# VHH binders against EKC/KEOPS complex subunit cgi121 (cgi121): the designs that were tried, part 13

Target 1, 174 residues: EKC/KEOPS complex subunit cgi121 (cgi121), of Schizosaccharomyces pombe (q9p7j3)
Amino acid sequence: MILPLFPETQVHVFVYENVSNCAAIHEQLISQNPIYDYAFLDAATILYKKQVYSAIIRALEDRRDEQMKTKTIHSEVILSLSPKTEISSAFRQFSMTKKSKNIVVVKIDSKLTEEEEFERLDKLVEGNRVEFSDEELQKLIDFKVLKKNYKLDPSTLENPLASILSSIALRGYS

## First folded at step 2 (VHH)

Design qc3 (from q2 with S31L; framework vhh_6qgx_2)
Fold by ESMFold2-Fast, scan of step 2:
Structure qc3 (fold): chain B 174 residues (1-174), chain A 123 residues (1-123)
Amino acid sequence: as target 1 above (174 residues)
Amino acid sequence: QVQLVESGGGLVQAGGSLRLSCAASGRTFSLYAMAWFRRAPGKEREFVAAISWSGGSTFYTDSVKGRFTISRDHAKNTVSLQMNSLRPEDTAVYYCAAGLFPYSTDEADYDYWGQGTRVTVSA
């Protein structure tokens, strides 16, 4: 995927369900293994494609403006999903854990084609690949987690898209 | 971050067998696809065989199918190439290679290479 605001930046997003090796992947992430240079998100926290794209755009804007708070663009994507600018909180809220079952994986600035990234990730992730679509994401979301992460009340939970996107776009002001 | 050392090369008569081994150092070895390439005198490097990171899939060039078998041992961090029914045209320096790409036959897709081990097959 090419983003209109960043036409020179190639973005790939992958979704896996029923992942059995999250503990092994998590170990590789904490050891900073460069093979795992992706944003690994818990799918329980992601409801819409636009949610992921908004976080990616925010991270790319911060990189363009030399305002990144984390060391990598992928870590910046994770931070950008959070309505607050506190790094440790963002990672606890959105990152894959050892107990995750379904994950969303983001790759930015890949030297590989989308197909090559799929082949590579299929070796690293022991799960079933599904389409990156609102329909598939809505099967994997945990509404209790979503409500907690974005502080949604019953009224906003009925149509949460605008509230989620506003929280991402206005990060640091709310 | 991955170092590869080949062994097992030597001189053998046509119809004979050799087993090549590739020893890898580093904890990340289990995540790499592994391959064997060879270079005959006066020729460019060619693909021989590859094995997936899990060991569940193998790929061979047509000229060695049915004669060569690639395998890996995660506990020993080794990849082996069992070569049977050897022919004079199998004479080459054999290289072990590691890469993150699925079963690639293109040498450009491999990031780490061994020094090579020589195999000579006499008529």
Scores: ipSAE 0.000, ipTM 0.105, lowest interface PAE 18.3, mean pLDDT 82

Design qc30 (from q2 with F101Y; framework vhh_6qgx_2)
Fold by ESMFold2-Fast, scan of step 2:
Structure qc30 (fold): chain B 174 residues (1-174), chain A 123 residues (1-123)
Amino acid sequence: as target 1 above (174 residues)
Amino acid sequence: QVQLVESGGGLVQAGGSLRLSCAASGRTFSSYAMAWFRRAPGKEREFVAAISWSGGSTFYTDSVKGRFTISRDHAKNTVSLQMNSLRPEDTAVYYCAAGLYPYSTDEADYDYWGQGTRVTVSA
């Protein structure tokens, strides 16, 4: 995918369900293995494609403006999903954990095609690939997690898109 | 509720300049991406320019790049479109729009719309 504002930046987003090796992936992320240079998100926290793209756009704006708060663009995507600027809180809320079952994986600045990234990720992730679509994401979301992360009340939970996007846009400001 | 009111339209000669302004009211204006669309008589609305939540990122349709500049002032709840080197084909009604997803060129991604302001560029 090419974003109009960032035409030289390649963006790929992948979704895996029923992942059996999250603990092994988590250990590779802690050890900062460069083969695992992706943003690994817990799919329990992601409801919409626009949620992921908004976080990516925010992270890319922060990189362009030399305002990144984390060491990599992929960790900046994870931070950008959070309504707060506290890094460790954002990672606890949105990152894949050893106990995750379904994941969303973001790759920025890939030198590979989408198909080549699929082949690479399929070797790292022991799970079933599904389409990156609102329909598939809505099968994997945990509404208790979503409500807690974005401070949603029962009325906003019925149509949370506006609240989620507003929280990403106002990160650390409100 | 977010409400948008455009101003600054009018008649101008080819090669001239106009500045359009859009005044917004509402608690969540700072969380909205803002855009300008236009509609020429008998045509569908087309995307012109967009500005992000922060006001630091902008996107333009190819026909106005280098001639139009979009900007915003969060303190005043305004977004502006500075139009330079105007051409007769820029003649249209210009609409201000607000949406939570940045850089969309799709009308469906914009939740709030102004009434429009007419710009006429004479040959």
Scores: ipSAE 0.201, ipTM 0.603, lowest interface PAE 5.4, mean pLDDT 86

Design qc32 (from q2 with Y103F; framework vhh_6qgx_2)
Fold by ESMFold2-Fast, scan of step 2:
Structure qc32 (fold): chain B 174 residues (1-174), chain A 123 residues (1-123)
Amino acid sequence: as target 1 above (174 residues)
Amino acid sequence: QVQLVESGGGLVQAGGSLRLSCAASGRTFSSYAMAWFRRAPGKEREFVAAISWSGGSTFYTDSVKGRFTISRDHAKNTVSLQMNSLRPEDTAVYYCAAGLFPFSTDEADYDYWGQGTRVTVSA
């Protein structure tokens, strides 16, 4: 995908269900293995494609403006999903864990095509690829996790898109 | 909910300038990306310019780059389009739009629209 504001930036988003090796992937992320330079998100936290793209755009905007709070663009995407600016809380809320079963993987600034990234990720992730679509994401979401992360009331949980996007937009805006 | 009211349209000579303004109401304005679209007589509506939630990012269609400037004032809940070096082909009805997804050029990504303000540029 090419974003109009960032036409030189390649963005790929992948979704995997029934992942059996999340503990192994998590270990590689802790050791900062450069092969795993992606944003690995727990799919239990992602309801809409627009949620992911909004976080990506916010992270790219912060990088362009030299306002990143984290060391990599991929960690900045994870931070940008959070309604707060506290880094450790954002990672606890949105990052994949050893117990994750379904994941969303974001790659920014890839030197590879989407097909080549798929081949690479399929070797790293032991799970089934599914389409990055609202339909597929809605099968993987955990509404208890979503409600907690975005502080949604029952009234907003019926139509959470506006609240989620507003939270991403207004992070640190004050 | 967000309501948009446009002003500033009119008749100008080629080479002239106009400033369009869009006033938004509602507490959700600061979380919205804002855009201007236009529709020329007998044509489809097309994207002109967009500005992000923070106002720190702007995007323009190629035909207006360097001539038009989009800006926003969060305190006043307004978005403006400064149009310089106007050409007859800029003649159109200009629409202000608001959406939660930033930087889209697709009108389907905008949830709220103004009524439009007419701009006529004579040769």
Scores: ipSAE 0.222, ipTM 0.602, lowest interface PAE 4.8, mean pLDDT 86
Fold by OpenDDE, second read of step 3:
Structure qc32 (fold): chain B 174 residues (1-174), chain A 123 residues (1-123)
Amino acid sequence: as target 1 above (174 residues)
Amino acid sequence: QVQLVESGGGLVQAGGSLRLSCAASGRTFSSYAMAWFRRAPGKEREFVAAISWSGGSTFYTDSVKGRFTISRDHAKNTVSLQMNSLRPEDTAVYYCAAGLFPFSTDEADYDYWGQGTRVTVSA
């Protein structure tokens, strides 16, 4: 996918359910294995496609403006999902953990087609790929976690997307 | 709630220029991506240009690339559309829109709309 705001940047997003090797993937991320150059998100924390894309755009803008707070564009995507500025908090809130079951995987600056990237990623993730859609994400979300991450209350829960997108946009500007 | 008010429309000759402005009410301007849409006579409303939250990223429909420039002023809570090299086919009512999603060309992704300002380009 080519982003309209960043026509030279290709992005791919994949969703996996019933992943059996999250712990192994996590270890590779800790060891900074370059083969795992992706943003691995816990699907329990993601409710909308627009949530993910907004975080990607925020990260790309930060990179463009040389204002990234993290070391990699993928870690910046994770940070960009959070309404908070603390990197550790953002990772705790949104990053895949050893205990994750379902994940969203983001690739920035891909040189491959979506299918080629999937073939590469499929060798790393032991799970079932599902469509990257609001419908599928809705099946995987943990609303307790979502409410906690974005401090949603009864009034904002009526339109959680608005609250989520506002949080992403305004991070660090409060 | 956000109120949007457009201005700057008018009659111009082909090859001329206009600058449209949109003033946004409220204190949440920075959380919104801003866009311009237009509706030509007898046609449906179409996307023209959008600008991200910070104003650092923009994108345009192909027909206006190189001719139109969208910008925003956070201090004044305004978004502008500089239209150069205008063509008769640019004749339309131009609408300012605000949405939380930064790069949408879909009207459905914008929550607030202005009343529109008419731009007429004569041959």
Scores: ipSAE 0.819, ipTM 0.905, lowest interface PAE 0.6, mean pLDDT 95

Design qc33 (from q2 with S104L; framework vhh_6qgx_2)
Fold by ESMFold2-Fast, scan of step 2:
Structure qc33 (fold): chain B 174 residues (1-174), chain A 123 residues (1-123)
Amino acid sequence: as target 1 above (174 residues)
Amino acid sequence: QVQLVESGGGLVQAGGSLRLSCAASGRTFSSYAMAWFRRAPGKEREFVAAISWSGGSTFYTDSVKGRFTISRDHAKNTVSLQMNSLRPEDTAVYYCAAGLFPYLTDEADYDYWGQGTRVTVSA
């Protein structure tokens, strides 16, 4: 995918359901294994494609403006999903855990083609890859988690998209 | 009441310049991407330029790159389009739009629209 605001930046997003090896992946992330240089998100926290792309755009703007708060563009994507500016809170809210079952994986600035990233990730992730679409994401979301992460009330539950995107866009500006 | 109101349109000679402004009232759009679209006589509405919520990122359709500059002022709740080196093919009604997501160039990505301001570029 090419983002019009960042046409030179390669972006790949992958969705896996029924992942059986999240504990092993989590161990590799803790050890900072460079093979696992991706943003690994818990799919229970992602409702829309626009939610992921909004966080990516925010992270890319922060990188361009030399305002990144984290060490990598992938960790900046995770931070950018959070309505708060506190790094450890954002990771607790959105990162995959040892107990995750479904995950969203983001790769930015890949030196590999999308097909090559698919082949690599399919070897790292023991699960079923599904289309990155609103339809598939809506099958994997946990609305209790979403409500807590974005502080949604009953009036926003009917149209959470606007509230979610506003929270991502206004992080640090409000 | 929420409104986007465009201004600055008019008649200009080829090679000339115009500055369009879009003023938002009724609320702030600090969390919104802002865009300009245009509709030329006999054509469908097309994307022209967009600016992100922070104002740090801009995107232009190929035909206006290097000639048009989009900018925003969050404090004044305004978006501007500076149009230089105008061509007869730029003749159109120009629309200001606001949407929560700057990724797409489709009309459906934008929640609020102005009524438009007419720009005529004579040969």
Scores: ipSAE 0.120, ipTM 0.565, lowest interface PAE 6.3, mean pLDDT 86

Design qc35 (from q2 with T105P; framework vhh_6qgx_2)
Fold by ESMFold2-Fast, scan of step 2:
Structure qc35 (fold): chain B 174 residues (1-174), chain A 123 residues (1-123)
Amino acid sequence: as target 1 above (174 residues)
Amino acid sequence: QVQLVESGGGLVQAGGSLRLSCAASGRTFSSYAMAWFRRAPGKEREFVAAISWSGGSTFYTDSVKGRFTISRDHAKNTVSLQMNSLRPEDTAVYYCAAGLFPYSPDEADYDYWGQGTRVTVSA
């Protein structure tokens, strides 16, 4: 995928359901294994494609402006999903855990083709790949987690898109 | 509620310049991506330019790239389109639009629209 705002930046987003090896993946992330240089998100926290794209665009803007708060662009994507500027909080809220069952994986600036990333990632993740679409994401979301992460009121929970995108956009602004 | 009011349209000769402004109301403007669309006589609306919520990223249609500059002022709650080296083909009604997704050429991604301001470029 090419973002019109960043046409030279390759972006790939993968969705896996029924992942059986999240504990093993988590161990590799903790050990900072370079093979796992992706943003591994818990799908329970992602409701819309636009939510992921907004975080990616925010992270790319911060990288371009030399304002990244984390060490990698993938960590910056995870931070950018959070309405707060605190790295530890963002990872607790959005990153996959040993107990995750469904995940969203983001790769930015791949040196591999999308097809090669698919083949590589399918070997790392023991689960079923599904389409990155609002329809598929809505099957995997946990609304209690979403409500907590974005401080959603009961009145906004039936159509939370505006609140989520606003929270991503306004993080760190007055 | 976000409401958009355009200004700055008018008649100008080819090679001239105009600056369009869009004033937005509401405390949620800072979370919106803003865009300009235009509609030439007898044609459908087309995308012109967009600016992200932060103002840090801009996107232009190829026909105006290098000639038009979009900018925003969060303190004044405005977005502007500086149009240089105008051509007769730029004659259109220009619309300001606001949406929560950061920049998009698709008008379906914009929830709020102004009523438009007319720009006429004579040969």
Scores: ipSAE 0.203, ipTM 0.605, lowest interface PAE 5.1, mean pLDDT 86

Design qc37 (from q2 with A108Y; framework vhh_6qgx_2)
Fold by ESMFold2-Fast, scan of step 2:
Structure qc37 (fold): chain B 174 residues (1-174), chain A 123 residues (1-123)
Amino acid sequence: as target 1 above (174 residues)
Amino acid sequence: QVQLVESGGGLVQAGGSLRLSCAASGRTFSSYAMAWFRRAPGKEREFVAAISWSGGSTFYTDSVKGRFTISRDHAKNTVSLQMNSLRPEDTAVYYCAAGLFPYSTDEYDYDYWGQGTRVTVSA
């Protein structure tokens, strides 16, 4: 995907279900293996494509303005999903864990084509790739996790998109 | 209840300038991207310019880049469009819009709309 404000930035988003090696991937992320330079998200926390894109846009704005709070653009995407500016809380809320079963993977600044990234990720992730679409994401979401992460009340849970996007936009500023 | 009200439209000669303003009431739009769209007589609504929730990012359609400047004032709950070097083809009704997805050029991504203000640029 090419974002209008960031036309020179390559963005790829991948979704995997029934991943069996999350513990192994998690160990590679802890060891900071550069082969795993992606944002690995727990799909239980993602309901809409626009949720992911809004976090990416926020992270790219923070990088452009030299206001990143984390060391990598991929970590900044994870932080940007959170309604708070607390890095450790954001990672606990949205990052893939050893117990995750379904994941969303974001790659920014890829030097590879989308197809080449598929080939690379398919070697790292032991799971079934599915389309990055609202329909597929809604099969993987955990509404209890979503409600907790964005502090949704019963009145907003029926149509949470506006509350989620507002939380991402206003993180730490209102 | 929620209203976006445009002002500043009028008649101007080619090469002239106009400043449009949009005042929001009934709610705060601090988390919203704001945009200007326009509709020329007999045409569909088209995107002109957008500004992000923070005001830190702007996006313009190619035909107005370098001539128009969008800005916002969160304290006053307003968005403005400074239009310079106006051309006859800029003649249109200009609409203010608010939406949560930043930089969208798609009118369907905007939840709130003003009634429009008419801009006429004479040759």
Scores: ipSAE 0.039, ipTM 0.505, lowest interface PAE 7.1, mean pLDDT 86

Design qc39 (from q2 with S31Y S57Y; framework vhh_6qgx_2)
Fold by ESMFold2-Fast, scan of step 2:
Structure qc39 (fold): chain B 174 residues (1-174), chain A 123 residues (1-123)
Amino acid sequence: as target 1 above (174 residues)
Amino acid sequence: QVQLVESGGGLVQAGGSLRLSCAASGRTFSYYAMAWFRRAPGKEREFVAAISWSGGYTFYTDSVKGRFTISRDHAKNTVSLQMNSLRPEDTAVYYCAAGLFPYSTDEADYDYWGQGTRVTVSA
């Protein structure tokens, strides 16, 4: 997707369900293998396309303004999903773990075409690719995790989009 | 929390101009995308124009493109809609809206709404 606010920046978002090799992927991320330079998110934490795009836009704004808190744009996306600017907390809340079953993968500033990124990721991820859509994400979300990560009360849980977007956009403001 | 108040509506002859203003109050207005929607008598609310968080991107419905201009002033927390070459079919109540998704033309993406200001364009 090309973002109107960042027309020079290519953004690709992939969703995989029933992933069997999350432990292997996690080990590659810990070893900082450059082949795995993506934001690997646990799909249990993502309910809306707009949630992901808001975090991407916030990360790109922080990069533009030279205010990134992390070393890569992909780690900045993970941080930007969190309502707090605490790096360790954000990674615990949103990053893929060895026990993850469904993942959302974000690529920014790809050196490859979209088709080549599809081919590459399909070799790295042992799972079924599904459409990046609100419908598919709703099948993978864990509402207990979502509620905890964004501190949602029961009244907002039935329509949490505005609360989630507020948490991402107003991150760091008191 | 964001609160929106519209002003500038009124009666104008076809071919005339009006400038609508929306005053916003709240913690961090700078992170809100802003939009104008309108509702003609007996019709559904429709999108008119939107401006992104940064003010760098604007979006218009085809029927007003080239005639209307949306702008924002971050220092004053205001959004304006300059309406030129007005037509009788522009008659409607105009609503200001704010949302945290950085750009959208869908009313479902806007969480805060003003009460509306009436615009009447006479033939």
Scores: ipSAE 0.012, ipTM 0.419, lowest interface PAE 8.3, mean pLDDT 86

Design qc4 (from q2 with S31I; framework vhh_6qgx_2)
Fold by ESMFold2-Fast, scan of step 2:
Structure qc4 (fold): chain B 174 residues (1-174), chain A 123 residues (1-123)
Amino acid sequence: as target 1 above (174 residues)
Amino acid sequence: QVQLVESGGGLVQAGGSLRLSCAASGRTFSIYAMAWFRRAPGKEREFVAAISWSGGSTFYTDSVKGRFTISRDHAKNTVSLQMNSLRPEDTAVYYCAAGLFPYSTDEADYDYWGQGTRVTVSA
């Protein structure tokens, strides 16, 4: 996928359900294995495609402007999902954990096609790929987690998109 | 939460220039992506240009690239569209729109709309 605002940047987003090897993947991420250079998100935290794309665009703008707070574009995507500027807090809130069951995987600047990335990820992730769509994401979301991460009250939970996107845009403001 | 008011429309000869402005009320203007759409007589509303939250990223429909420039001033809560080398085909009502998604060409992604300002380009 190519974003009109960043036409030279290749973006791929994959969704996996019923993943059985999250602990093994997590170990590879801690060891900084370059084969695992992706943003591995817990699907319990993602409700909309626009949520993911907003974080990607924010990260790409920060990279362009030389204002990245993390070492990789993929880590910057994870940070950009958080309403706070604290790196460790963002990773605790949105990153895949050893106990995750469903994940969203983002690849930026791939030298491979979407099909080739899928084949590569299929070897790393032991789970079922599903469509990256709002419908599929809504099956995997944990609303308790979403509410805590974006500090939503009952009124905003009825239509949380605006609050989520606003939080991503205002990252760092109290 | 946001109200938009357009200004700067009018009558201009082909090859001329106009600058449209959109004033946004609301102290959180900076969280919104801003766009200009237009509707020509007998046509549907179409995307013209967009600018991201930060003002650092812009996108234009092919027919206006190189002729139109979108910009924003966060201190004044305004977005502007500088229109140069105008053509009769640019005749339309121009609408300012605000949305929380950082970029889109789809009307559905914009939650707030101005009333529009009329631009007429004579041959």
Scores: ipSAE 0.083, ipTM 0.523, lowest interface PAE 6.4, mean pLDDT 85

Design qc40 (from q2 with S31L S54R; framework vhh_6qgx_2)
Fold by OpenDDE, second read of step 3:
Structure qc40 (fold): chain B 174 residues (1-174), chain A 123 residues (1-123)
Amino acid sequence: as target 1 above (174 residues)
Amino acid sequence: QVQLVESGGGLVQAGGSLRLSCAASGRTFSLYAMAWFRRAPGKEREFVAAISWRGGSTFYTDSVKGRFTISRDHAKNTVSLQMNSLRPEDTAVYYCAAGLFPYSTDEADYDYWGQGTRVTVSA
């Protein structure tokens, strides 16, 4: 898909459930295998599509403005999900781990159609693709983790999206 | 809570220009993406333009591309819409809106709205 704010940048987002090879994928990421040039997110930490897109937009704006804090646009997406400025914290909070079961995969600057990208990615991920929707994401979320990551309390839990988007927007701007 | 107040509307001839301004209350201006919507007589409100949290990223409805420019001033907590080469079909009440999502064309994604300012473009 093309983001309206970045008409020259193609973005794809995929959701996988019951992934059996997260540990293997994680090893490839550690070794910086270029074939795995994606942002691999733990789906347990993602509640809304707008959460993911907001992080993508934040990362793209940071890149445009030459203010990226991480080495790659995909790592910047991970950082952009976090209300914290520490890269290590962001990765710990939102990145796929070897123990993850469900994942959200983001591709920035894709040269392929969504289907072509999916075919490529499907060779790397051993799991079931599900629709990238709030409905499907809400089935995979761990609310305990979500509450922790965004410091949600009973009052903010009434509108979690607002709190999440606010956190993403305000990161680094206290 | 954010209060939005539009200004700058008026009567202008086709081919003319207007600059709309929207003043936002509060201390969290940068938290919100800002947008302009418009409602022509007898029509539904439609998206015109939006600008992301901190500025620099904008997008427009096709009919105004190249003619309208949205900008924001964080120091003044304002968002503006420069409208050039105005056409009679641009006649509408223009609304300023604020939302947390950075690039929506859906009015449902905007939480705060101004009262609107009327723009009339004569032939």
Scores: ipSAE 0.845, ipTM 0.915, lowest interface PAE 0.5, mean pLDDT 95
Fold by ESMFold2-Fast, scan of step 2:
Structure qc40 (fold): chain B 174 residues (1-174), chain A 123 residues (1-123)
Amino acid sequence: as target 1 above (174 residues)
Amino acid sequence: QVQLVESGGGLVQAGGSLRLSCAASGRTFSLYAMAWFRRAPGKEREFVAAISWRGGSTFYTDSVKGRFTISRDHAKNTVSLQMNSLRPEDTAVYYCAAGLFPYSTDEADYDYWGQGTRVTVSA
């Protein structure tokens, strides 16, 4: 996939449900195994495609402007999803954990085609791949987690898109 | 949440230049992605150019790429569209729009719209 604002940057987003090996993946991420160089997100935290794209665009803008706060573009995507400026808080809020069951995986600057990334990830992730769509994401979201992460009240929780996008835009800017 | 007022439209000869300005008022201007759309008589509104929420990235429709430049002035809370090498087919009412999604060519993603400013390019 190509984002019009960054036409030279390859972006792939994958969604897996019913993942049985999250603990094994988490261990590989802690050991910084380069094969696992992706942003592994807990699908319980993602409601919209626009939420993921907004975080990716913000991370790419920060990289272009030499303003990244983390060491990799993938960790910058995770940070960019958070309304808070603290890196460790963002990772606790949005990253896949050993207990995760559904995940969203982002790859930026892939040397591989989308199909080749699918083949690689399908070997690493023991779960069912589903379409990256608002419909599929809405089946996997945990509204209690979403409410906590973006500090939503009951009125904004019914239509949270604007609040989520504002939170991503407001991080570190006031 | 944001109010937009366009200016700078007018009549210009083919090959000429025109600069449109959009003055934004309201809360947090810099958080919004800003775009220019246009509508020729009897046609649907079409995307022209966009600049991301903090002014970090720009995107243009193919027909204006290389001729038009979108920019932000943070001190004046304005977005400008510098239009060079104008063609008769650029004749339209130009609208300034603001939205929270940093990339979109879809008018449905823009919450706030200006009243429009008319640009007429004579052959």
Scores: ipSAE 0.220, ipTM 0.584, lowest interface PAE 4.2, mean pLDDT 85

